# VHH binders against Probable 3',5'-cyclic phosphodiesterase pde-3 (pde-3), part 17

Target 1, 352 residues: Probable 3',5'-cyclic phosphodiesterase pde-3 (pde-3), of Caenorhabditis elegans (q8i0p7r281to632)
Amino acid sequence: RYDTRELDTDPDLAETAVWSFPIFQMSRKHPQTILSRLTYNIFQQAELFRIFKVSPIKFFNFFHALEKGYWEIPYHNRIHAADVLHGCYYLSAHPVRSTFLTPKTPDSVLTPPHPHHQHSSIMSQLSTLELMALFTAAAMHDYDHPGRTNAFLVQVEDKKAILYNDRSVLENHHAAESWKLLNKPENHFIENLDPAEMKRFRYLVLEYILATDLKQHFEIIMTFTERLTEIDVQVETDRLLIGKLLIKMADINSPTKPYGLHRQWTDRICEEFYEQGDDERRRGLPITPYMDRGDAQVAKLQDSFIAHVVSPLATAMNECGLLPILPGLDTSELIINMEHNHRKWKEQIELE
Below, E stands for the ipSAE of ESMFold2; O stands for the ipSAE of OpenDDE; V2 stands for 0.75 times the mean of E and O plus 0.25 times the DockQ between their complexes.

## First folded at step 7 (VHH; framework vhh_rezetamig_d1)

Design f2 (from e1 with Y101W; at its last look DockQ between E and O 0.94; V2 from the best seeds 0.82)
Fold by OpenDDE, look of step 7:
Structure f2 (fold): chain B 352 residues (1-352), chain A 123 residues (1-123)
Amino acid sequence: as target 1 above (352 residues)
Amino acid sequence: QLQLQESGPGLVKPSETLSLTCTVSGGSIRSSDYYWGWIRQPPGKGLEWIGHIYYSGSTYYNPSLENRVTISVDTSKNQFSLKLSSVTAADTAVYYCAREWIDSEGWPHFDYRGQGTLVTVSS
């Protein structure tokens, strides 16, 4: 079913180190296997197969089953999951300038920061188990997404909303159902973890998936900002917090991508929103703002989203040096793209 | 197999509006992966991108034509259309409808296109 030799030589997968990863191109080539292919590559790069003795068979069984469980909807599909996974990998793998990632050597207080401070990656500071959990969570985080918001599900008293008591309904659903899938014997690629590792793995996966709930967005940012001066990568809770920031940033990364990618993601999410609006209309419910197909306000939607959701997180991460800055640049590519894209939307609003 | 077919008048008078329709068969226009675009080739000139539309109705136009171009989509008919207002002789061209995809840099590419239809602007 899978040829690992082919995967190892896939030219698209060779570009995983770039932020402008051609996610849609890869999807067009591999519409049914983009997630499993990308996950394989990332696991290989992080040596997770070797470290945890992961069965390739069970690995592919799981991630292929996982990607099949994503609906064929415009935005919250397997492509989005792959994009979030890629984001997590990129953000973790590249060197960053964060001051709390540099081991505080007792003598470092007196020595002016040597210009050659070797920037370390977040990946180098996380355990391999934490990395596996992060990447797995990224792949799982929107599993079986119905293309409707939590608010919608609550409003219509969906079975999921009832089951999870109107609290992070989708995120709980994604986590629960994807974990059930993972627990099937044929999919159980974590079978060689010891009991303690398995418990920890589950804990981390759940924490990361639940962190993608936008209701917790500002709380998580606030927590991070408040702890910024005390963050210690030697502390498990701080590593968890960093992991949460990574998956959150990856989950909302569209405005931080080059315009071509951002545009496509924008069109996709708008269509999905319109589908919800249509559903609301059919049910005689008030149409959620920005979800009325007959009154498209795409530029305003994106302006608001960038200003109030993406920028606060990106800025917080950038200020603490968690965003990668490529050699030769003074600013993170994420910030450059975000500012550019945001400006374009503002210009569009002025024309309307 | 996906097929695109242009239809509309082959002759338009100056200052009038050029109107073309593209009918898509062998596949649905309700695709999240593609845009539906118009391109033209004036006699002796290269291809010019006019614009495209997403099946949700989002449009993108060539800035040089933006003020005169309107692209619309009818998902129920599996069609999308082009209107070009205030035409001049410079708008004489073979017009193609196409299925388009966008690269990471935002450039449009097409994998399927119609046979093209000649539209002549003449009094």
Scores: ipSAE 0.892, ipTM 0.953, lowest interface PAE 0.5, mean pLDDT 95
Fold by ESMFold2, look of step 7:
Structure f2 (fold): chain B 352 residues (1-352), chain A 123 residues (1-123)
Amino acid sequence: as target 1 above (352 residues)
Amino acid sequence: QLQLQESGPGLVKPSETLSLTCTVSGGSIRSSDYYWGWIRQPPGKGLEWIGHIYYSGSTYYNPSLENRVTISVDTSKNQFSLKLSSVTAADTAVYYCAREWIDSEGWPHFDYRGQGTLVTVSS
């Protein structure tokens, strides 16, 4: 029972285009509705209700049900889903300096090339169907996450691991269960898509969710960097690849946030890891590295994660101009924050 | 109706360790959204943040006190504790436990605070 007048006038939602969006403060204010509120705001900003004739009733039925299906676990909860959705919005909404997103030159053979090109947003270059798929996939991407890793589920022969043959177990689970939820008639906010749009939307949503499996991380980065000189936003597969970069960056964003946000995400993921380690100990299994609450190695975990996972992606996106550079900054605030946070962890390792 | 109650000795000798416990009722200390902190107010001075703990055991301390402070949590008792070592008369203060949230810049803010307990450091 969302009141759209309240949502349309909420001043807190006016800040959605800020990287340091206070997601935890917002979630404390709206603990059961942060995801649906944010998704509504973003769909309105991208005009998706108007363009696709989305029923507000079915929209809220779906996103509220989706939100309730996230577990109340420290990290992989509805706040994380909202945070990733916000990241996808932020990264798509701001002008970027990428050479392959630059508008074509004016229709004049006598006009020399301008020394500074007009900057456009990734949002302006993706189709509206692709945007709806990206934002919907971000909201869905960790649906029904149990707070355990794929490796753990495989090791204990969980029903999900058996069903998906040990391959992208969680990511397939998230996609399948959230899609089943969407297909319920009362939740089917995409009912007005034509058959071609429906098939394309499903394909895109699945591709975005499956891209969040970190086993695909370097393959996706490598595919992008090898194709960079030929990338063309008029080609659907190149737009899909850009969208995958957005949801991946959003999914692992916390080292690129101001320290106050980053440390909260770190505390949450560490506790969730410790809960898996406790479960492993209880079962007589070897405790997974970094998951032993009696041997906390937080700074080493974060140093390794930033150096080997986050930095390769963020740097690749920054070097081709896909990260926003806001007025008053010399480079992307994502890079600035990541370097700051990385230095803090490295200093902590030296003290330990 | 979340309530926080400090307990512990009100008199501590110089060079010894100040120990306080905060008991949380009307809510669980196992909250992903909040941190559990200690603040103090020396006579005639403003509030001074000491530090806080996440229920996982992760601690964050005021740099000026960092080498003397230990905060711990016992989730089974719904309690968290403060130890401040090597106390002097300067550590005489009213000590409060608090539930805190952290802003994007990293500053702690409290929304619930205990009644406070006076701890006097004196021979």
Scores: ipSAE 0.663, ipTM 0.881, lowest interface PAE 1.8, mean pLDDT 91
ESMFold2 (binder alone), look of step 7: mean pLDDT 88; pTM 0.882

Design f3 (from e5 with Y101W E109H; at its last look DockQ between E and O 0.91; V2 from the best seeds 0.00; counts 0 for: pae E 2.1 > 2)
Fold by ESMFold2, look of step 7:
Structure f3 (fold): chain B 352 residues (1-352), chain A 123 residues (1-123)
Amino acid sequence: as target 1 above (352 residues)
Amino acid sequence: QLQLQESGPGLVKPSETLSLTCTVSGGSIRSTDYYWGWIRQPPGKGLEWIGHIYYSGTTYYNPSLENRVTISVDTSKNQFSLKLSSVTAADTAVYYCAREWIDSEGWPHFDYRGQGTLVTVSS
């Protein structure tokens, strides 16, 4: 069904290096295969097929099965998974200005000098195994999401909440179910990793997926901020922390996108929230704030989300030089877009 | 196959409210991927975007018309509607309903459109 020659020459996939990648236009062209197509393109650009001897057959078996396991719900669907994957690629692939990401090569009589580079990408500082884990985790991170929050699942005593003892219920579910899917022999595209690589890959994938639980949001930001002067990209745990920042920023990226993309994500998450509110009403439960379709509070929700969730992460990353700054710009386009979108929401609140 | 059909009065008196309904067939108005919009073409002029609605009820309007326009959706009937209040002769146009998508900058584009209905504002 997949033709790698067609995928390698698809001009629409040439835009993966652009923050404003037209994810919705692409998904309308390939509604059932957007995630697998994008994952293939990114794996190919990072040379992961060659480096890890990945079977294209098992690769597509896995990512297509993963893609089918996302529900047909407004927000937490395969398009969101593809969008987060694109964000991880974009944020890792472009040169950044952080000084702790400059190449660190031992300067000794036993090691020849390396050329200096003006700026390096996060991708150039991570191992290829870490990159494969990051991109795979991004694709997996919301697998089998039912369009309900952790708090809702806990309140209604959902089977998943019971299984995971109310702790990171959805994130554990996504990780466990997607890993089970990967371990099926026909899907096991990582079969050629040696045992040490396999153990490391699993650890990284789990850490990346679990980092997407917003309950851990400020703890991760605080850990990074406290360690900033001590960050060393030669240390595996510091690279893991940087990878967590990438997938977190990618997961909540929409306020940092151009307005048209941000607006579409907002419309989608609002409808999914309203579906939970409808379910709460049917069950005789209190309606969760912002989830009542009869009392829309979109501008207030977005103002709060940007001010208290997105901006703390984005500004922390920007101030230490971890966000790409494209030629011709004074600052990251993520910050430019976020401030533009935030201003629009604040103006809407003033008109109300 | 998706089809959009406008219905409503073809003649509206000045100062009254223009009211049109678009019936969607061959597909569901509950589409996460698209918006449901109204476009008009006054005689001798180009197309003018009026606004659109997401099936959740969220609306976006052309700023030049927003004080007079209301777009609504009825998912149970697979329909969406336009009301334009306080009409004048300047509101005489062919009115189209459309399925729309938006680009990364926020500009609307349509991929399916009704055949259009002429609405004349005349005493």
Scores: ipSAE 0.714, ipTM 0.896, lowest interface PAE 1.5, mean pLDDT 91
Fold by OpenDDE, look of step 7:
Structure f3 (fold): chain B 352 residues (1-352), chain A 123 residues (1-123)
Amino acid sequence: as target 1 above (352 residues)
Amino acid sequence: QLQLQESGPGLVKPSETLSLTCTVSGGSIRSTDYYWGWIRQPPGKGLEWIGHIYYSGTTYYNPSLENRVTISVDTSKNQFSLKLSSVTAADTAVYYCAREWIDSEGWPHFDYRGQGTLVTVSS
């Protein structure tokens, strides 16, 4: 079903190291297999197949089954999952200037960071198991998403909301159902992990998926900022925190992309929101802000989202040197794009 | 196979509004992957992008035409339309409707387009 030779020579997959990854182009070419293909490439680059003796057959079984379980909805589909996966890879693989990734030499407190300090990648600081968990979690994090918010599900007393006691309903659902899928014998690509590794793998995957709940957004940022001076990549809990930041940033990365990508994601998420608004209307419920198709406020939505959700996280990560900066640039591409996109939305608001 | 067909008057008087409709067949306008656009080619000139619409109703226009252009979509009829107000002789062109995709840089590309319809602005 899959030709690994073809995958290894796919020109789109050669661009995984670029933040402007042509995710929609790839989706148009591979509408049913974008997630499994990208996951394969990333696992290969990280040598995860070799390290963990991953069966290619079970790997493709799982990730293909996973991507099939994503709904054909405008935003929370397999393309989004692939985009988040790509984001996690990009953010982890590129060198960063983070001070806590450099060995604390006793004398380093007094010496301004020498421009020639070899920047290390986050990937180099995480274990291979942690990386596999991060990438897997990214692929899984929105599995079987219905295109409705947690608040909506709670409001209508959806079965999932009842099952998970109105707490991170979607994230729990995604994690639980995708894990059930993984546990099928034909999909169990982690079969060669020892029991301790398997337990840890599950723990990490769950933590990462649950971290994507926006209800925890500010808490996680706060935790990170409070620990910033004490962060030690030798400590497992700190690595976990860093991983959470990566998947969170990846999950909301749209405003940090080039405008062409950002606008497409914006149009998609708005449509999905409008569909919820339509559902709310049909049910006689108040329509959630920005979800009324008849009163589209796209620029205001994005302005608010960037200002209050994306920027706080991006800024926090940037200040601590966790965002990649390409050679020759003084600022992360993510920040440059975010500022540019945000400015455009502000200009649009002024015209309205 | 996806087909697009332009329809509307071929003659419009100066200062009036040009109105065209594109009927899409062989596929749904309710596509998440594509935009639905209008382009034109004046006689002896190159193609000019007018604007496009997402099936949700979000529009993007050429800044040079933005004040005069309105694009709308009717998903129930699988159609989208162009209105260009205050037309002059400069608006004489072959008009095409097209299915468009956007690259990472934001440039529109089209993979399907109609046969085109000549619209002449004349008194």
Scores: ipSAE 0.900, ipTM 0.957, lowest interface PAE 0.5, mean pLDDT 95
ESMFold2 (binder alone), look of step 7: mean pLDDT 88; pTM 0.875
ESMFold2, look of step 8: ipSAE 0.588; ipTM 0.854
ESMFold2 (binder alone), look of step 8: mean pLDDT 87; pTM 0.873
OpenDDE, look of step 8: ipSAE 0.899; ipTM 0.956

Design f4 (from t17 with S58R; at its last look DockQ between E and O 0.01; V2 from the best seeds 0.00; counts 0 for: pae O 9.1 > 2, off the site)
Fold by ESMFold2, look of step 7:
Formats: structure tokens, C-alpha cells, sequence
Structure f4 (fold): chain B 352 residues (1-352), chain A 123 residues (1-123)
């Protein structure tokens, strides 16, 4: 169904290494195939088809089935999945200034000091299996999302909440359902992994998806911060922790984007919230804060989200050198954009 | 094929409120992907963006007009509307409704526009 020649030469996809990648423009051009197209481009850039002998047919079967299973809801749709995937690619692909990503081991008086410390990308430090797991998990991470929060599903005793005993309900659902989809023979693009690779791939995908539960947000940040002086990229669990930071930052990236992209994501999440609030009202439940269509508190929501969720993660990553700093900038554009957007929201609160 | 059609009075008295409705057909106004906007062209001048609305009700206006503009949406009728208060002769223009999208910097552009309706402000 897909023409890989056209995908390999698509000039719109040539700019995937730009933080302001025009995801909404791309989705308007390819509204039903944005995720599969972007995943293909990224797998090709990371040479994952060649390295793991991935069948293009099964690849497209899976990722197209995956994107069709995202609901037509304002925020947690296939565009968001593609956006998070793009974020994981961007954050992994550029050189970063962290010293723990490059071995600092002049361990002999006979070994001369390295004349130049070369910046490495996170991508160059992760194994190719870990990269494939990260990008696949990003595409999967919100699969079959109903546009309702974990707390809502618990409160209404949704079947998913019962099944997962109220713990990471959505994230377990996304992982389980997307894995079932992958296991269908026509979708099984990982069929050529050996048994050890398969076990590792599944473990990594599950860990990445589950890390997106915001209930784990500060625990993951604290674990990283406490281990920072001991981080060793030769240790699998330290690489996993770095990958978790990437998918988490990508998952909540919107305040770190240029204002036009941030504004669109904000409009979308607010409408999805209002749909939950409408549902709560119909059920006779108290309306969740920020989800009342009749009492919009957008600037307050965004100020709180940036200050208490996004900034702690972005700052932690920036201060240890894990965010790219592109030529011509004094710091990461993620930080620049976040501070700009945060000031706009704080100003709006003052005017309201 | 998406179509946008403006409707409303073509003549408005000074100091009164200009009121237009845009009816959307061939597509749903409940699109997460787009904004629904108003643009005008005064005689002999270029296009001036007035503002737009997301179907949730959230509005964004041209700062030069924001004190006088109200844009609203009625998703059940697949319509959105413009009210411009305290009009003067300077508000005489062809008014268009449009389906808009936003670039990365936040500036609106359109891909579909109505045929336009002339609104004259005169006594």
C-alpha cells in the first residue's frame, strides 16, 4: 500500500531533526498515515530495517493498524503518538553536552589525554535494540486511549480499571493492546529477532510505556538525579533510565515547543478535558478541576503544569547536559520555548 | 467538498453591531485540526484577519479589533458567527469566513474561504 520510494525522498520528512517539526501540517497532508510515515522515516534513519531484517510489509501492517486504533479525540490521537515519536528521535539524534555519555577514562599515565572531547548523541550510546524499543514504544504509548484520565476510569469502575487494579490503568492498557496487535502474524515486524532480543525488546517496550504514567514522574526524576554522579552508559539499567527520560520529555513536550505548536496542543487537551467534564456531569459526578467547559481556567492549568511537571523534568535534563543545544543558541531551545510560553501564561493569569 | 457560506445583513448603521453567521457544509466544525475564522477586505485594501475560534469556544482575536469582536460557535448547527460592535464607515468591507490553521509561530492561514459578503456601514 505504501510506496517506500516516495517515503524515502519525501522532503517534508527530511526535517525530522528539527524541534519545531510541523507535525500538524504533516498530519493535514496525511491524516490517516502520519504515524506510520514518521515511524518509517525514523526506522530508516536509524537503519533498523537493515539491522533487524524488518519486513517493510509487516512493519506497515503493524504501524498502520496501530495508528487506526487511536481514537478520533482531540488530544490523545495518532498525531500525539507521532509527536512523541518525533520528540524521542529529536532528543536522541543530536549531540548533547553530558559528560557521562562519553567515556572519561584516561586511566593510565601512558595514555595521552583525548585532545578533543567530542559530543555524542544519546542515539550513539544506546544499543540499536534499545532504540527500536524506544521508538516503537513511543508509537504505542497511548494506543486505544479513550480520552479519559486514570482517575476517571477508577472512579467509574471502568473494565480497564478493574482489570489493572487501579494501577497505571491506561498505560497497562496501551501496552497490552498494542502488544496483542503486534503479535498478529501479519503485523509481527520483529519476527527476525532471536529469543534473547525478543525478550529484551518486550521488556524495554513495557518499561518505556509504563514510564509515561505521570504518577511515576517524580520517582523517575529522583532516581535519575540520585544516580547522576554514578551514571554509566555501559550499564543497561542506566541506559534504560535515560530512555525513560527521553520518552517522558517527549510525552509532555508541548510547553517546550514554539508558541504556535504549544497553543494547538493546549486547545486540544482542554477540549478533551471538557469532554470528560461533560461526561462527569451526565453521570452526576463532581467535575474534575480544569475540566469544566463553563469555567475555563486554561492559563492556570498551563502555569501549574509547566511549573510542577514540565520544568522539573526539563531542568533536570538540561542541567546535566542531556538536552541538545543547537548552533546559535545559548541554551536548549526547549528551555527557551518553555520560559517564553510560561511567561505568556503567567501574564494571562494577571490579566484575568 | 468543504464549503463555507456567510450570511447576515449587508447594511449596518453606524454605532450598531455587525453580525454575520458562517454555515459549514461538507465537513464538521468539530474538527480538532482547524480553527474557524473571519477575515475582511475593506475597499481598495488588503485582507485583514479579524480572529478565529476553536470548536471548544476558545477565541483568538486581532489585537487591533479585540475590544469590539466576539466570535462564537454553535457546533450543533455547524455554524460560527462574528459580532463586531460600534461599527463605523471604516468597518465597511467584504467579510469572509474561513477554515484556518496555525503555523509554528502561531500566525493563522486559511485553506478554505467563503465567497464573501459585502457589509456596508452607512446611515
Amino acid sequence: as target 1 above (352 residues)
Amino acid sequence: QLQLQESGPGLVKPSETLSLTCTVSGGSIRSSDYYWGWIRQPPGKGLEWIGHIYYSGRTYYNPSLENRVTISVDTSKNQFSLKLSSVTAADTAVYYCAREYIDSEGWPEFDYRGQGTLVTVSS
Scores: ipSAE 0.578, ipTM 0.854, lowest interface PAE 2.2, mean pLDDT 91
Fold by OpenDDE, look of step 7:
Structure f4 (fold): chain B 352 residues (1-352), chain A 123 residues (1-123)
Amino acid sequence: as target 1 above (352 residues)
Amino acid sequence: QLQLQESGPGLVKPSETLSLTCTVSGGSIRSSDYYWGWIRQPPGKGLEWIGHIYYSGRTYYNPSLENRVTISVDTSKNQFSLKLSSVTAADTAVYYCAREYIDSEGWPEFDYRGQGTLVTVSS
């Protein structure tokens, strides 16, 4: 049984507004409930309980059942899900200098852009339903992850791969199984949504989860870049696109964290990769690059990942003013950390 | 079948700008699934990634070269280009253009590359 009084006074949960959120510290204190606790806090902050008349009982039933369904594997566990959820919250809640939110007032053609940098949060531009969907999707996005890649599952003709026709196997699995869990009467915390809201909620949750498939990484970035000058937060499709960027950034945020956190996540993902490599070896399969425990190339892995995956997304978001910049800083903490971490890996490569 | 071909001068003087063009055939640069990148291999050294560009013009460069590198794309010609300014002997290398993609696991890979062109920086 959850004690909401205890949750409301949890000192770790008070740090949700900080990018360097002590996710591992919280996990050590609450190894079995980190996701449900964090989700509760975020829902409270966004007043989602009140707005949607969410049953606390069904809420905790669902999210606790959800977090129990995450495996005790090095990386794609409930801690990662909580981290992605935190990332979505942080990126949405903080004021941003969005370049596309400047109201095209007809008269603004003649007046020099008064730097009225109206800093607004992405959260303020999304509907409460969209927010609830984003946060829920973040919590769900890696549900029942086996610690193996899509490529691996396809290669070994896993039942999931067959079921989903070798397409976004994991993401489809996460979405389908977590939704089944949500539809259980005891877990159905969305019961007070009207039918239209429920349909929309489902649509959004699925879109967000499926957007975490890195196979779509370039397409999403390009779509965003092409529409940059035409992005209108009043348009649902544009809000959806922004939400996709948030969850994607959150899902790959490790290099944008302070080095201490980044290093811990790096160690965890490498360990999970090595476990796959071991499995591949046992099966007589070629070992996937960077997954050979006997030939660790951590620095090269991270260098490549940052350069080709994280940086393109972070840079695109930053240029559009979608990344928060803390008071007193000229650059987003995410960018600062990413550059620092990337530099360190490059230096290490040079030494090797 | 997709083919990439590098073209440009094989000799550049110190302090000048190295310019190369990659011509893509058998496929369109206007693809949302790929980067178009440049890599180089100095004599006796490993491959170095220089940078890449999207068909939209979005670029990312190796930080070590960022101040000297410009990559551009011409979708009408199905070409993309590299400019490297203020060259020194250290920039002598075989230069390759390549198509980059993110695999199903989110890792960058090269599936097609040119034959490469040697560029020598010499007075």
Scores: ipSAE 0.008, ipTM 0.253, lowest interface PAE 9.1, mean pLDDT 92
ESMFold2 (binder alone), look of step 7: mean pLDDT 86; pTM 0.867

Design f5 (from e1 with H52D S58R; at its last look DockQ between E and O 0.02; V2 from the best seeds 0.00; counts 0 for: pae O 4.3 > 2, placed apart)
Fold by ESMFold2, look of step 7:
Structure f5 (fold): chain B 352 residues (1-352), chain A 123 residues (1-123)
Amino acid sequence: as target 1 above (352 residues)
Amino acid sequence: QLQLQESGPGLVKPSETLSLTCTVSGGSIRSSDYYWGWIRQPPGKGLEWIGDIYYSGRTYYNPSLENRVTISVDTSKNQFSLKLSSVTAADTAVYYCAREYIDSEGWPHFDYRGQGTLVTVSS
């Protein structure tokens, strides 16, 4: 049920901008509506209902249909979608220390010096259309995920792998199916966008969803680091690149969360992996590394994932000042948590 | 209605292994949202968390007991079990099985608990 008065006063949503937001506790309270409730709150905070004249009825029709289409599997479910959406909101909403987010002034007229420590949020630098696209893409990004990897779907010649020619199979599937759902008249909450806005919104949503394919991971990081000194937030493609960093960091956020949240995500992804390994065994296929429930290698998996995937992205973002540093801290809590969790996994490897 | 029931011997000799089983009814042990835990309360003392297990088989143990504890799960029987080896009189307690959820810091919270079973370590 979607009583906007209830949602506007929900105390659980009052702290949505906290990195340790208790997503699992919230989901236990609202197991079928966590995604739509969180999306509503975030859209309200970004004023997207007002700016784009979004029908609350069509909004809830879409986001509830969207969350119902996530499978009841351990990891790639509606809770993960809500968690990634929360991550995109958190990372965009807080002031960051990057100087390239401060608007440049023309040099054709002498202007006063800017304060060196003035900070703005990424949210304040993106257009409201770009924000709506980012948050919508986060909610959509794993829609209809079957709990199997792209490599598995390719190997077994799944219909999706055939359709998408083995390229970003799941990500294309998520984008296509969620877009079809959005286009149903009763779900079409973007109906009041003009034609140019509609074209731009679709482009951005597709770019954000496709960026979540880990095959793109290092290319996106490299493109960003090579452009660092030339990034200009007044250029749409540079804002898009920043948005891709946000959704990617949010998508793989677990090692940067406090340990209690991290262990729950770890146990969930491992069980989903073991379900794939069981399926591989039944089919007579070689079992994918880390997916054999009879040979659990959790600490080794997490150490490798942090060292080779999460840390390169988080460190790149931290070094250029794109991670929030909240009052009372000297560095990003994402880095603090990641180093803590990584150390715990390394210690488990040495103990075993 | 979810219910948990402990079963196993109420008397265990010193140096032997305490073995308990928890049977879950009114719900599935295959839950991605919850962990399945063991706690105990020695006479006149507070509750002590022993450990928990996710239905995948991954376990987390109290460091003070981890060298003697094994928790296991059998999803086909909707059960999970505790073994505590090399028991002494200090292991005499009421043992409870429980459904847990874990907070952001990693602390267990129990929302359903069995009635408890007294296990006495005595010759």
Scores: ipSAE 0.614, ipTM 0.866, lowest interface PAE 2.0, mean pLDDT 91
Fold by OpenDDE, look of step 7:
Structure f5 (fold): chain B 352 residues (1-352), chain A 123 residues (1-123)
Amino acid sequence: as target 1 above (352 residues)
Amino acid sequence: QLQLQESGPGLVKPSETLSLTCTVSGGSIRSSDYYWGWIRQPPGKGLEWIGDIYYSGRTYYNPSLENRVTISVDTSKNQFSLKLSSVTAADTAVYYCAREYIDSEGWPHFDYRGQGTLVTVSS
């Protein structure tokens, strides 16, 4: 079903190291297999197949089944999952200037920061199991998404909301259903993990998926900020926290992308929101802010989203040196793009 | 006002490499909204897109020229450059550097370009 030779020579997959990854171009070429293809490439780059003796057959069975379970909806589809996966890879793989990643040598307190600070990647500080869990969680994090918010599901007393007691309804659903899929014998690509590794893998995957709930957004940022002076990459809980930041940043990365990509994602999320608004209208419910197709406020939506959700996280990560800075740039591409995109939306609001 | 200016030799011998530089003034190349591209117009023919580059270094090339084209950017100098290797008479054209933007529909447009420079390939 899959030709690994073809995958290994795919020109789009060669671009995984760039933030402006052509996700939509790849989707147009491979509308049904974008997630499994990208996941394969990332697993190969991280040598996860070799390290964990992953069966290619079971791997492709799982991730193809996974991507088939994503709905054909405007935003929370397999393309989004692939984009989040790409984001996690990019943010983990590139060297960062974080002080947390520099080995505290007793002598480092006395020596002025040598200009040649060896920048290390987050990937180099995480275990291979943690990496596999992060990438897998990224692919799984929105599995079987219905294109409606948690608030909507709670409001209409959806079966999922009842099942999960109105708490992180979608995230619990994504995690539970995708894990059931993984546990099928034909999909069980983690079969060669020992029992301890398997338990840890599950724990990490669940923690990462649940971290994507925006209700936890500020709590996670606060936790990170409070621990900033004590963060130690040798401590498992701190590595987990860093991983949570990565998947969260990846999940809301649209404003940090070049305008062309950002605009396309904006159009898609708005369309999905409008579909919810239409559903709310049909049910006689109040229409959620920014979800009324007849009163489109795209610029205000994006302004609010960037100011209150994306910027706080991006800024916190940037200040700690967790965002990659490309050679020749003084600032992270993510920050440059975010600020520029945000400015553009503000200008549009002024014109309206 | 944004200005683009091409610079480089107007004459190149066959099999040699054509090299051009575009200097941008009145605006920064470090913009998330724009790509920086090269286009050319051979005598008696239409405009042909050669390629473009993002400020991060990401490049896009015309597939017909991909093996011969290299575009680079120097953000510190606010410049980007074109190299076209193994030139032939078919590469004789007026070359333009241009700023590209992607509209809301995902289509590329050129809003600014240089005056153009004639490059002749001749022995």
Scores: ipSAE 0.026, ipTM 0.482, lowest interface PAE 4.3, mean pLDDT 93
ESMFold2 (binder alone), look of step 7: mean pLDDT 87; pTM 0.877

